# Ledger of designs, part 9: VH-VL binders against Putative bifunctional riboflavin kinase/FMN adenylyltransferase (ribF)

Target 1, 179 residues: Putative bifunctional riboflavin kinase/FMN adenylyltransferase (ribF), of Geobacillus thermodenitrificans (a4it50)
Amino acid sequence: MKVHEANQGLTLPGSVVAIGAFDGVHQGHQAVLRQAVERSRQLGVESVAYTIDPPPRCRFQGSRMLTTLQEKLDRFAVLGLNHAVVAHFDERYAARRVDAFIRELTALNPREVIVGQDFRFGRNREGDVALLRRHFPVRIVQTVCCADGQRISSTRIRELIERGEWEQSTVLLGWPLSS
Below, E stands for the ipSAE of ESMFold2; O stands for the ipSAE of ESMFold2 at other seeds; V2 stands for 0.75 times the mean of E and O plus 0.25 times the DockQ between their complexes.

## First folded at step 2 (VH-VL; framework fv_axatilimab)

Design x6a (from x6 with heavy chain N56D; at its last look DockQ between E and O 0.47; V2 from the best seeds 0.00; counts 0 for: pae O 3.4 > 2)
Fold by ESMFold2, look of step 5:
Structure x6a (fold): chain C 179 residues (1-179), chain A 123 residues (1-123), chain B 107 residues (1-107)
Amino acid sequence: as target 1 above (179 residues)
Amino acid sequence: EVTLKESGPALVKPTQTLTLTCTFSGFSLSTSGVGVGWIRQPPGKALEWLANIYWDDDKYYNPSLKNRLTISKDTSKNQVVLTMTNMDPVDTATYYCAHRGYDFWSGYPFDYWGQGTMVTVSS
Amino acid sequence: DIQMTQSPSSLSASVGDRVTITCLASQGISNYLAWYQQKPGKAPKLLIYDASSLESGVPSRFSGSGSGTDYTLTISSLQPEDFATYYCQQYYSYPLTFGGGTKVEIK
């Protein structure tokens, strides 16, 4: 997976872009990211996770981070993303968030943009899903996972661990163990 | 469009518990990144932050008040409630509730305030 | 806890004067600083956020500057409606703290 700074001007001939803070890359985030990977394969283009560091909840509300940036990027790679684009705050960047954001996404040439249901950007609703839809095809993923579509059991996870399939067991848990 | 309004008793006796309600419109506490805080101001004195509650039910309190504060919300009623125990004459102040928020890119301080409610604590 | 020291505590000025108010944080706050205006009997009104960004509807004669620990609110040409008390507030870390206020009075 290739990692880029948002201000570097990455350009792609086509993409599917998932946007979010993705702190922890929990199962709800994984629904968004997996759909981006699946759709990119169907469309023959590359998948991109567009994220921000630190997560807004952590910086502005005071919540504890669930992952470091590197842990988050490692989880993106496990999910099969081709690219990660990381935005960081600065005074000039913050002042141009809406139109700069749209221009950055446009350079990725997205065939689809995928967000969770709660996604918002821009102060005073300057930007939202409706604004994104004026520029790109936008797909919204529900913010909760439905468990009836996938069987997850402690017995199955133990079996994978006994076979030494650490990567698969980590994906099923959705939460890496502390070191 | 955004409004907040404080309600509660104007007079409280020492040792009693104060309960204040903030009723608001023009925003929802179910919205990601939204928070409501309480701030007080004794007559002729500076502003003092008391507590914040956020859309995800995280709560933050001024530690100088030693767990005298409890903040809660009822998202369906657009209300936030502050409870302060063991009131003392020094707690006489105007009490404000105020909105703050953040989104994917930005965080903001208290940008919308209620009109305030004066609470007097006397025997 | 981050202490906010605001100076002066009061000042007397005439319409048309340039007024500056300073706010000193006890440690760096990375421009997470707001300025509020409060008139008697009214709630505070947000003027400046992020140290230098003007809130919507606030006249351009108000400006904020500074970094690190030292921050300044400037009114370039004082108007009759600007006689009020001004507060700074940091939102870098909890607990959120305000300065002691600066009362701007007509002389």
Scores: ipSAE 0.464, ipTM 0.724, lowest interface PAE 2.0, mean pLDDT 84
Fold by ESMFold2-Fast, scan of step 4:
Structure x6a (fold): chain C 179 residues (1-179), chain A 123 residues (1-123), chain B 107 residues (1-107)
Amino acid sequence: as target 1 above (179 residues)
Amino acid sequence: EVTLKESGPALVKPTQTLTLTCTFSGFSLSTSGVGVGWIRQPPGKALEWLANIYWDDDKYYNPSLKNRLTISKDTSKNQVVLTMTNMDPVDTATYYCAHRGYDFWSGYPFDYWGQGTMVTVSS
Amino acid sequence: DIQMTQSPSSLSASVGDRVTITCLASQGISNYLAWYQQKPGKAPKLLIYDASSLESGVPSRFSGSGSGTDYTLTISSLQPEDFATYYCQQYYSYPLTFGGGTKVEIK
């Protein structure tokens, strides 16, 4: 897997791009990322994970990252991604975030953009998927639920870790917890 | 159309617990990227942020009011509830609830506000 | 905590005047800055988000600028309905913090 900074301008002749914060690369994220890898193989183009570091919620005091950036990248590589594009908080001014984001995605020449159901960008109250769909073909991966019927999320995993529920958090995360 | 409305007691005695309810329409806290916050304003003073809750039940509190605040939501009723313990006369203020968006990059500011509810703390 | 300092605390101006209000953050906030207008007895109304983006329905005489720690709200030609207190707010980091407010009185 090749790793790129968003500001370095990765250009591809064609791609399938999975977008998300991917904190922990939990089983819900894995569904999105695996779909991107499989679709890229079917279309004969390269797979890309587009992520942000630190995850927006983890910039605040008291918020815990589920993985370091390097751990996240290692997990992308295990899942078969060809490229990772990492956007850093300070590389985008708030006033230009939508335009810069669309420009970066356009350079990747996406044949398909793959996002989870919770994906949002910009101020669209009805969800950012409709705005993205105006620019690119978009596929939405359905929310992954655990055996008890509840959705798998980074927030839920953090709550389990805070309560010392290590075994359950490991099951939802889908990777061993270490250190 | 987005609307929010605060409800709760107009008068609270010192040491009592305040419970405020925000009832809203035009959006849902089941929609990802949506949050609701509480902000207060003492008479003639500046705005002070208290707490936020988001669609995924993530919660944030102002550390200056540590241990006094609890925020919760009832998504089916379109309600957010703020509880504040050990009320003091200095907590006299107009309390607002407000909507904010959140995206892949970061949060947005409060774009729709309730009318506010005045809470007076006195004996 | 990020401290937001507004200047001036109050000002008086005539209809048609250009009014500027400044907001200084105690650390860099990467343009995650909003401006609100509050009229007496009313809730605040969002005017500007992301330092310079005009909220829908807000008159074009309002504009925001700045970067890093230094931000400005400008009203290019003050109108009678612009009598209000204006607040800046950072949403870069928790706790979310507001400036002390600037009261704009029309002469």
Scores: ipSAE 0.441, ipTM 0.801, lowest interface PAE 2.8, mean pLDDT 85
Fold by ESMFold2 at other seeds, look of step 5:
Formats: C-alpha cells, sequence, structure tokens
Structure x6a (fold): chain C 179 residues (1-179), chain A 123 residues (1-123), chain B 107 residues (1-107)
C-alpha cells in the first residue's frame, strides 16, 4: 500500500475512495473500507482510504486514540487498500480545507466515494454530505451493529476498554487492542 | 442562529448545591462533534474552565474542583446541566455555558457563549 | 496542568497603534490555542483559533501568530471598539486553561 500526504497531490486515472477518521479501524470502519476494495476491483480502479490525523475527536474533544497513525495504516494495508491519503490538521486551515479537500478528491477521479452513516462534514452534517454529492457519486454504507443490536462505535469500544472489558472490546474492534 | 442561555439561582448559601441549566438553540447535541462546556469568571478575575460534555456523552472535568462537579445533558430538550456541590464564597462568579464543535476538517474551542449568569455565595 | 502566562497584564494605547499581546505556555501546545475578547459585562468572544485562524466576522486587523510555547495576538491598527480584556486559552490537554488576561485601554 502506498501512503501519501494530502498536500502532495496524488493523481489517479480512476479510484474508489473511502473517507473517514477510521480511529481503531473497527468493524464498522471495515465495512466501509472493504466496500471500497470490493468496488475498486469490480470497476478495475485503485482503492484509496482518505483519512485524517489526529482524528477530530482526539484533537478537539480530547478522546484517546484507539490506534496510532501507523497502526491505522497497517490495518488499511491488511484490508487490501492500494493507497492511503493522510491529511494533518496542522497543515490546513478550516476555510481553505473544504476547497483543498474537493480538489484532492477530484484529482483521484473517483468512480465512487464511500462514507459511513456516521460521517460528518462541516457544521451541518446533512448539508455536508449533500455538498459532497454535488461533486462526486457518493455511497453511504449502513452502520454495522453487533449481535445485541447496538452500533459498533469508537465511543462504545473506548468505554469497554475503560471498564476493562477486553474480550468484548476486541470483538467489536476486530483487532488486538493497541498497546 | 446559535444561542445559549444560562439559568439558575442568583444567590446560594455556603455548603448548598448549585444547579445551572444551559438551554440552547441553533445546534443539537445529537450531532457528531458537538460539545457544550461551562466556564466561570469571578468578578474582576480570569476565566476558569469547569467541564465539557459532548454529543457521545463523553465528559471532562476540571480536576482542581475535585468531585464537586457533575455535568449531564438532555439532547431532546437542548439542555446541559451543571451541578456543583458544597458551594463556598470563593465560588462567587459569573457562570457561562459555551458551544464548541468540530467536523472532519475543522474545529473551534468555545465559539458561541451564553450571556452568563451571576451566582453569589453568601450567608 | 499547562499554565498560560499573558503579558502585559494591562496596556494603554492610542487609536491607530499596533498592539501586541503575548501568551506563553508552560509547555508546547502545538498551536492548540485560542484568543478571546471580552468587554465589560459581556461574554467572551472568540477571535482566533488554532493559533492563527481568524474567526468568521472578526475584523482583519486582528491576527494571531506563534508556535510551540510562544503565541502573539496583534491588533494592527487599534480602534475605539477594541477596548477590552483579551484572554488566550490552550486546548492541547485537559484541564483547559486560560491566560490571566490583558486589559487594553484606549488613551
Amino acid sequence: as target 1 above (179 residues)
Amino acid sequence: EVTLKESGPALVKPTQTLTLTCTFSGFSLSTSGVGVGWIRQPPGKALEWLANIYWDDDKYYNPSLKNRLTISKDTSKNQVVLTMTNMDPVDTATYYCAHRGYDFWSGYPFDYWGQGTMVTVSS
Amino acid sequence: DIQMTQSPSSLSASVGDRVTITCLASQGISNYLAWYQQKPGKAPKLLIYDASSLESGVPSRFSGSGSGTDYTLTISSLQPEDFATYYCQQYYSYPLTFGGGTKVEIK
């Protein structure tokens, strides 16, 4: 898998792009990423994971990351992604980042852009997905629930880790816990 | 238009528990990346952060206030509640609630503030 | 705890002056820094976030700069409405902490 910085301008003749913070690469994230790999193979184009470091929750809310950046990238590689594009907060400004984001995605020539149901873009989440759809074909992947009907989320995994519920947190995460 | 408004008693006796409610509009705590915090300011003094609560019910407290603080939310009513126990005259301050938020790309610390409510602690 | 030290604690300047306020963190905060303006009897107003990003609706005479532990708020041409107290605030780590404030008075 090739890893790129967002500001260095990857160009592809075609792609399927999965976008998310992907903290932990838990089973809900894997549904999004596997869809991107599957669709890219069906369409004969490259798969791309577009991610951000640190996750916004960690930078602005204070949540502990479930994985380091390198652990996240290693998990992308195991899932079969061809490329990872990593954006960093310190290299971008809020007002410019929307335009740069659209430009960077456009350079990838996406046949599809894939996001999860939890994806938020801008202060108006529904409007932000609609804005993205004005530029690209967007597919929303349904939220993955565990056997008890609860959503798989970084928040729930973090709660289980805090309570010492290691076995259940590993099941939801789908990987060994980070050290 | 984003607005926040603090409500609660203006006068509290020492040792009593203070309960403050932040009622807001123009945003929802069901939205990913949204949080509300409480900040206080004694008359003529600097700002002091008290607590934050986020859309996913994560909570963060100023440890200097030990376990005197409890923060909670009612997303359906657009309310956040701060409870502070064992009030003391040094806790006399204007108390503010404030919005903060982030999305995939950007975030703000405290970008919208309520007008504040003055709480006096005296016998 | 990350201590935020502002200087000066107070200053007086004329309309049109360039004003500089300094905020020093006790450790590196990686540009997780905000500047607020507060007028008497009013709530604080966010001016600058992420050390140098201007909040929407804030006049361009305000700018932020710095990195690591040293941060600066600059008002390029002081206006009468800029009479206020200014606070920096770090959000690098909990607990969130504010500077002691800088009171700016118009001569």
Scores: ipSAE 0.270, ipTM 0.718, lowest interface PAE 3.4, mean pLDDT 85
ESMFold2, look of step 2: ipSAE 0.424; ipTM 0.773
ESMFold2 (binder alone), look of step 2: mean pLDDT 92; pTM 0.947
ESMFold2 at other seeds, look of step 2: ipSAE 0.144; ipTM 0.699
ESMFold2 (binder alone), look of step 5: mean pLDDT 92; pTM 0.946

Design x6b (from x6 with light chain N31S Y32W D50A E55Q Y91A Y92N Y94F; at its last look DockQ between E and O 0.04; V2 from the best seeds 0.00; counts 0 for: pae E 18.0 > 2, placed apart)
Fold by ESMFold2, look of step 2:
Structure x6b (fold): chain C 179 residues (1-179), chain A 123 residues (1-123), chain B 107 residues (1-107)
Amino acid sequence: as target 1 above (179 residues)
Amino acid sequence: EVTLKESGPALVKPTQTLTLTCTFSGFSLSTSGVGVGWIRQPPGKALEWLANIYWNDDKYYNPSLKNRLTISKDTSKNQVVLTMTNMDPVDTATYYCAHRGYDFWSGYPFDYWGQGTMVTVSS
Amino acid sequence: DIQMTQSPSSLSASVGDRVTITCLASQGISSWLAWYQQKPGKAPKLLIYAASSLQSGVPSRFSGSGSGTDYTLTISSLQPEDFATYYCQQANSFPLTFGGGTKVEIK
């Protein structure tokens, strides 16, 4: 896997790009990332995880990160991603013009962009997906549920960890817990 | 390479207990999110799900057959065992074991199947 | 239990035809729907998972669509190897349930 900073101009002849914060790379995130790997193989192009660090909820809400950046990148590598592009979250990223973001994605030449149902990169979730679709083919991965039908989320995993429910949190996360 | 193979008797008498073993390779039931399921298909009929077992020993049974089914695993032998009690001629079917999904959240598709074993229930 | 109603139960088609198969769930399944192909004497083969995601190694002429309760498998240009029985299966909740199957036959 190759790791790149956003704004350093990665250019590819073709790609499948998964976009998200991917905090913890839990089972729901893995659905998005594995689909990107699978689709890239089907289309004969490279797979890219486009991720932000730290996640916006950690910056704005003070939420505990489930992984360090390096742990997240290691998990991307285990899942088989060819590239990771890391966008560092700061006030410039939050104010970043959509056009510049779209130009960065365009340089990756995406045959498909894959996002989760909760995807947001601007100020309006619905508008963000519609905007992406004007430029790229977009696939939305539905909210992933566990075997009992309950939703998997970083919030639920944090709650389980706080309660000391280590076995259940490991199930939902799909990796050993970080200490 | 993921493979699964069903083994067990081809012929069972009514009221007897059927025991089927799924022996697999290319994956481990110690991997988080991984499961193995059993599905049957009567000749010329649709598929019917029977039971699943997961790496953490969670078990799910078709409620129409729940009191008749028991599923277990032996992770060290790469085996899953299904028992079905009180067999009846209507239970005549091809029985398949199958691997669940690349990851826990892909909707748990049955992405790799064994070749199936035909079990006939008759006197 | 979520019942899956698959239609038609059979159809006849020619090579090159566009084929559509529908699957109706008795309640919403949030796109957690798989499609399988089964040829005579063989085990089922996964084609589509999560309603629209193509399994590795499956030709691009297969596609899935739908949401809520209504789902469709489409074969854009039927090939000789596509004559088989197709099953949908919901994975939203236990118990897992399959549709009744659609047999695609040579016209």
Scores: ipSAE 0.000, ipTM 0.453, lowest interface PAE 18.0, mean pLDDT 81
Fold by ESMFold2 at other seeds, look of step 2:
Structure x6b (fold): chain C 179 residues (1-179), chain A 123 residues (1-123), chain B 107 residues (1-107)
Amino acid sequence: as target 1 above (179 residues)
Amino acid sequence: EVTLKESGPALVKPTQTLTLTCTFSGFSLSTSGVGVGWIRQPPGKALEWLANIYWNDDKYYNPSLKNRLTISKDTSKNQVVLTMTNMDPVDTATYYCAHRGYDFWSGYPFDYWGQGTMVTVSS
Amino acid sequence: DIQMTQSPSSLSASVGDRVTITCLASQGISSWLAWYQQKPGKAPKLLIYAASSLQSGVPSRFSGSGSGTDYTLTISSLQPEDFATYYCQQANSFPLTFGGGTKVEIK
């Protein structure tokens, strides 16, 4: 798997791009990423994980990261992604940030862009998906829940780890716990 | 249209517990990335952040208040509740609740505010 | 904790004046800064987010700039409705912190 920074101008002749923070690469994230790998193989193009570092919740809200960046990238590689593009939170001016994001995605020539049900890059999820759909074909992957009906999320996994419920946290995460 | 409204007692005695409710419409706390925060403003003074709660039940508190704060939500009622223990006259302020959204680039501004409710702490 | 220092604490200005308000953070906040306007007896209103992005419905005479630790709110031509107190707020890290405010009064 090849790793790129968002501002390095990666260009591909075609792709399927999964977008998200992917902290921990838990089973909900894996649903999005596996779909990108599957679709890329069906379409004969390369798969890309477009991810942000650090996850916004860790940067702005003090949440503990479930993985280091390198651990996250290693998990992408295990899932069979061809490329990872890492975006850093140091963009200035909101309009330029959105334009830069769209421009970088455009250079990847996405046949499909795949996001989770709860993905946002603006203040309004419906507006964010509509904006992406003006530029790209967008597929939304449904929220993944455990048997008790609660969402699989990085926050839920952190709570389980804090309570010492390692078996349940490992099931939701789908990987060994980070040290 | 996003609206928020604070409700609770106008007068609280020292040592009592204050409970404030934020009732909102035009958004849901079941929506990923959505949060509600509480901010207070003593008369003639600057704004002070108190606590945030998010759709996934993440909670953040101002540490200067020594764990006097508890925040909770009832998503089905579109409500967020703030509880503040051991009230003192210094806590006399207007209390606001406010909406926050998350996105990659914006950094979580408080983009919609309630009208505020004045709470006086006096014997 | 990130301390936000606003300057000046108050100023007097006339309609049509260019007004500049400065906000200094005690450490870098990577442009995660918001500006709010508050009129007496009213809730704060968001003007600028991400240091320079104008909130919907806010007049273009308001602008924000800056990076690192130094940030500025500018009102290019002060209007009668702009007499208010202005607050900056960093959103880089918890606890969220506000500046002390700048009261803009009629000269």
Scores: ipSAE 0.006, ipTM 0.541, lowest interface PAE 9.7, mean pLDDT 82
ESMFold2 (binder alone), look of step 2: mean pLDDT 91; pTM 0.938

## First folded at step 4 (VH-VL; framework fv_axatilimab)

Design s14 (from x6a with heavy chain S106T)
Fold by ESMFold2-Fast, scan of step 4:
Structure s14 (fold): chain C 179 residues (1-179), chain A 123 residues (1-123), chain B 107 residues (1-107)
Amino acid sequence: as target 1 above (179 residues)
Amino acid sequence: EVTLKESGPALVKPTQTLTLTCTFSGFSLSTSGVGVGWIRQPPGKALEWLANIYWDDDKYYNPSLKNRLTISKDTSKNQVVLTMTNMDPVDTATYYCAHRGYDFWTGYPFDYWGQGTMVTVSS
Amino acid sequence: DIQMTQSPSSLSASVGDRVTITCLASQGISNYLAWYQQKPGKAPKLLIYDASSLESGVPSRFSGSGSGTDYTLTISSLQPEDFATYYCQQYYSYPLTFGGGTKVEIK
């Protein structure tokens, strides 16, 4: 897998792009990422994971990240992604983040963009991928639940780890705990 | 149309626990990218953020309040509840709940606010 | 914590005046800054987000500018309904923090 900074530019003749914060790369994230890999094989193009670091709600003394950036990238590679694109918070992206984001995605020439049900882009109150759909075909991957019917989320996994529930957290992550 | 309204006691005695409820309409906390926060304002003073809760039950607290705060939601009732323990006269303030959005890059500012509820802490 | 410092704490102005309020962050906040208007006895109202984006329904006489640590709210031609207290807020990192407020009073 090749790793790129979003601001350095990556241009591809065709791709399938999975977008998300992917903190922990838990089983729910894996559903999105695996779909990107499988869909890219079907279309004969490159697979790309587009992520942001740090995760937006984990900045500066916020919630503890489930993975370091390097651990996240390692997990993308294990899942079979060809490329990772990492976006960082900085002055350039803050002022023009929507335009910059669309330009960066357009350079990848996406045949399909894959997001989870919880993906949000832009200031919209009733949920949406509508802005992305103006530019690209978008596929939404449904929420993954564990055996008891509860949603798998980074927040739930952090709470299990904080309570010392290592066995449950490992099952939901689908990886050995970070060390 | 988005609306929020705070409810709870107007008078609290020192050392008691305050419970405030925010009831809202025009959005759902089952919708990804949605959150509700609590902000307070002592008479004649600046705004102070207290806590946020999001659609996925992620919670954030102002660390200056040293674990006196608990925020929870009931998505089916369109309610968010804030609990604050060990009330002191210095906690006298108008308490607001407010809506905020969240996207791939960041959270957004509070774009819809409740009217506020005045809580006086006095013996 | 990111400290938000507003200047001035208060100002007096007349209808038609150009009003400028500044907000200084103790560290770079990458334009994750909002401005709110609050009238006595009422909840704050969002005016500006992302340092310079005008919230829907807010009059065009309000504008925001700035980058890094230094931000400004401008009212190009003050109207009677604009006499209020204005607050900046950073949402770059937790805890979320507000400025001390700037009261715009009748001259």
Scores: ipSAE 0.465, ipTM 0.807, lowest interface PAE 2.6, mean pLDDT 86

Design s2 (from x6a with heavy chain W105Y)
Fold by ESMFold2-Fast, scan of step 4:
Structure s2 (fold): chain C 179 residues (1-179), chain A 123 residues (1-123), chain B 107 residues (1-107)
Amino acid sequence: as target 1 above (179 residues)
Amino acid sequence: EVTLKESGPALVKPTQTLTLTCTFSGFSLSTSGVGVGWIRQPPGKALEWLANIYWDDDKYYNPSLKNRLTISKDTSKNQVVLTMTNMDPVDTATYYCAHRGYDFYSGYPFDYWGQGTMVTVSS
Amino acid sequence: DIQMTQSPSSLSASVGDRVTITCLASQGISNYLAWYQQKPGKAPKLLIYDASSLESGVPSRFSGSGSGTDYTLTISSLQPEDFATYYCQQYYSYPLTFGGGTKVEIK
């Protein structure tokens, strides 16, 4: 897997791009990422994971990360992604997020963009994938639930870890707690 | 349109527990990227953030008040509840609830506010 | 915690004046800064988000600028309805923090 900084302008003749914060690369994230890998094989193009570091919740909401950036990248590689594109928060990016994001994605020439059901972009109170659909074909991957029917999320996994519920947290992550 | 309204007691005695309810319309806390926060303002003083709750039940508290605050939601009723224990006269303030958005990239500021509810703490 | 310092605490101005209010953060906040307007007895109203983006429905005479730790709200030509208290707020990191407010009073 090749790793790129978002601001360095990776250009591809075609791709399938999975977008997410992917903190922990839990089983819900794996569904999105595996779909991108499978679709890229079907279309004969490169697979790309587009992620943000640090994850917005960890940066702006005081939560700790489930994985380091390197651990996240290692998990992308295990899942079969060809490329990872990492966006970092800084002053320029915060002020220009819509323009920078669309520019970076456009350079990848996505045949399809794959996101989870909870993906949101833009300020609208009803915000969803509408902005992305103006520019790219978008596929939404359905929410992954555990055997009990509960949604798998980074928030839930963080809370389990903080409560010392290690067995349940590793089941939802789909990885050992440490790499 | 988006509306929020605070409700609760106007008068609380020292050492009692305050419970405030925010009832809203025009959005749902079942919607990804949605959060509701509580902010207070003592008479003639600045705004102070208290707590946030998000669609996925993630909760954040002002560390200065964390041991006194509990925030919860009832998504089916479009309500967020704030509980604050051991009330003191210095907690006299107008209490607001407010909506904030959150997207893949970052959070946004409080874009819609309730009218506020005045809570006086005295004997 | 990120401390937000506003200056001045109050100012007196006339209709038509250019008004400038400043907000200083104790550390870099990467433009995650909002400005609110609060009229007596009313809830705050969002004017500016992401340091310089004008909220929908807010008059163009309001503008925000700045970067890093230093931010400014400008009202290019003060109108009667603009007499209010203005607050900055950082949403870069928890706990969320507000400035002390700047009261804009009629001269």
Scores: ipSAE 0.490, ipTM 0.820, lowest interface PAE 2.4, mean pLDDT 86

Design s20
Fold by ESMFold2-Fast, scan of step 4:
Structure s20 (fold): chain C 179 residues (1-179), chain A 122 residues (1-122), chain B 107 residues (1-107)
Amino acid sequence: as target 1 above (179 residues)
Amino acid sequence: EVTLKESGPALVKPTQTLTLTCTFSGFSLSTSGVGVGWIRQPPGKALEWLANIYWDDDKYYNPSLKNRLTISKDTSKNQVVLTMTNMDPVDTATYYCAHRGYDFWSGYFDYWGQGTMVTVSS
Amino acid sequence: DIQMTQSPSSLSASVGDRVTITCLASQGISNYLAWYQQKPGKAPKLLIYDASSLESGVPSRFSGSGSGTDYTLTISSLQPEDFATYYCQQYYSYPLTFGGGTKVEIK
């Protein structure tokens, strides 16, 4: 897997792009990422994980991260992604408009953009799945639920960890917990 | 279309626990990215953020008050509940609940309830 | 915590005046700043978000500007209904913090 900064201007002749914060790369994220890998193979193009780091909620809302950036990248590689594009959530990125995000994605020439059902991006009310659909073919991966019927999310996993529920958090992550 | 309304006791004695309920319409806390916050304002003073709860049950508390605050939601009833323990006269304030904006960049409050005045007095 | 300092704490103005209110953050907040208007006995009303974006339904005489740590709310031609207290709020990081408020009083 090759790793790129979003500001380096990666250009591809064709791709399938999975977009998300992917904190923890939990089983819900894995469904999105695996779909991108498989779809890219079917189309004969490159697979890309486009990830925001640190996750916006961790940057602006003070949540702990479930994985370091390197751990996240290692997990993308295990899942078979060809490329990772990292959009650093720093002052420059935070001040950017949705149009800059769309331009970066356009350079990848996506045949399909894959997002989770709960995906949101952008600023104000502009960023969401509907906006992506105006620019790209978008596939939405249905919300992944655990055996108890509840949604798997980074937020839920953080709460389980904070409550000392290590067994449950490990099951939802699908990876050994980083110490 | 979006409306929120606070309810709870108008008078609380020192050391008692305050429970406030926010009842809302025009949005659902099952919708991705949606959150509800609590903000208070002592008479003649500035606004102070207390806590936020989100669609995925993620919770955030003002660190200055975290040991006293609990926020919870009942999505089926369109309600968010704030509990604050060990009330003191300095906690006398108007308490507001408010809708958090619609995307992951938003941390501002676009719709507010009317507020409920809570007086802490012996 | 990010401290938000508003100045002035109060000002007196006449209808038709240009009013400016400033908000200083203790660190850079990358335009993650909102402005609210509050009238006595009423809830705050969102005026501006992302430092310069006007909320739907808010009159065009309100504008916001600034970057980094320094932000300004401007009312280009004060109207009778604009006499209120104004608050800035950062949402760059938790805890969310508000400025101390600026009361705009009628002369």
Scores: ipSAE 0.006, ipTM 0.518, lowest interface PAE 9.2, mean pLDDT 81

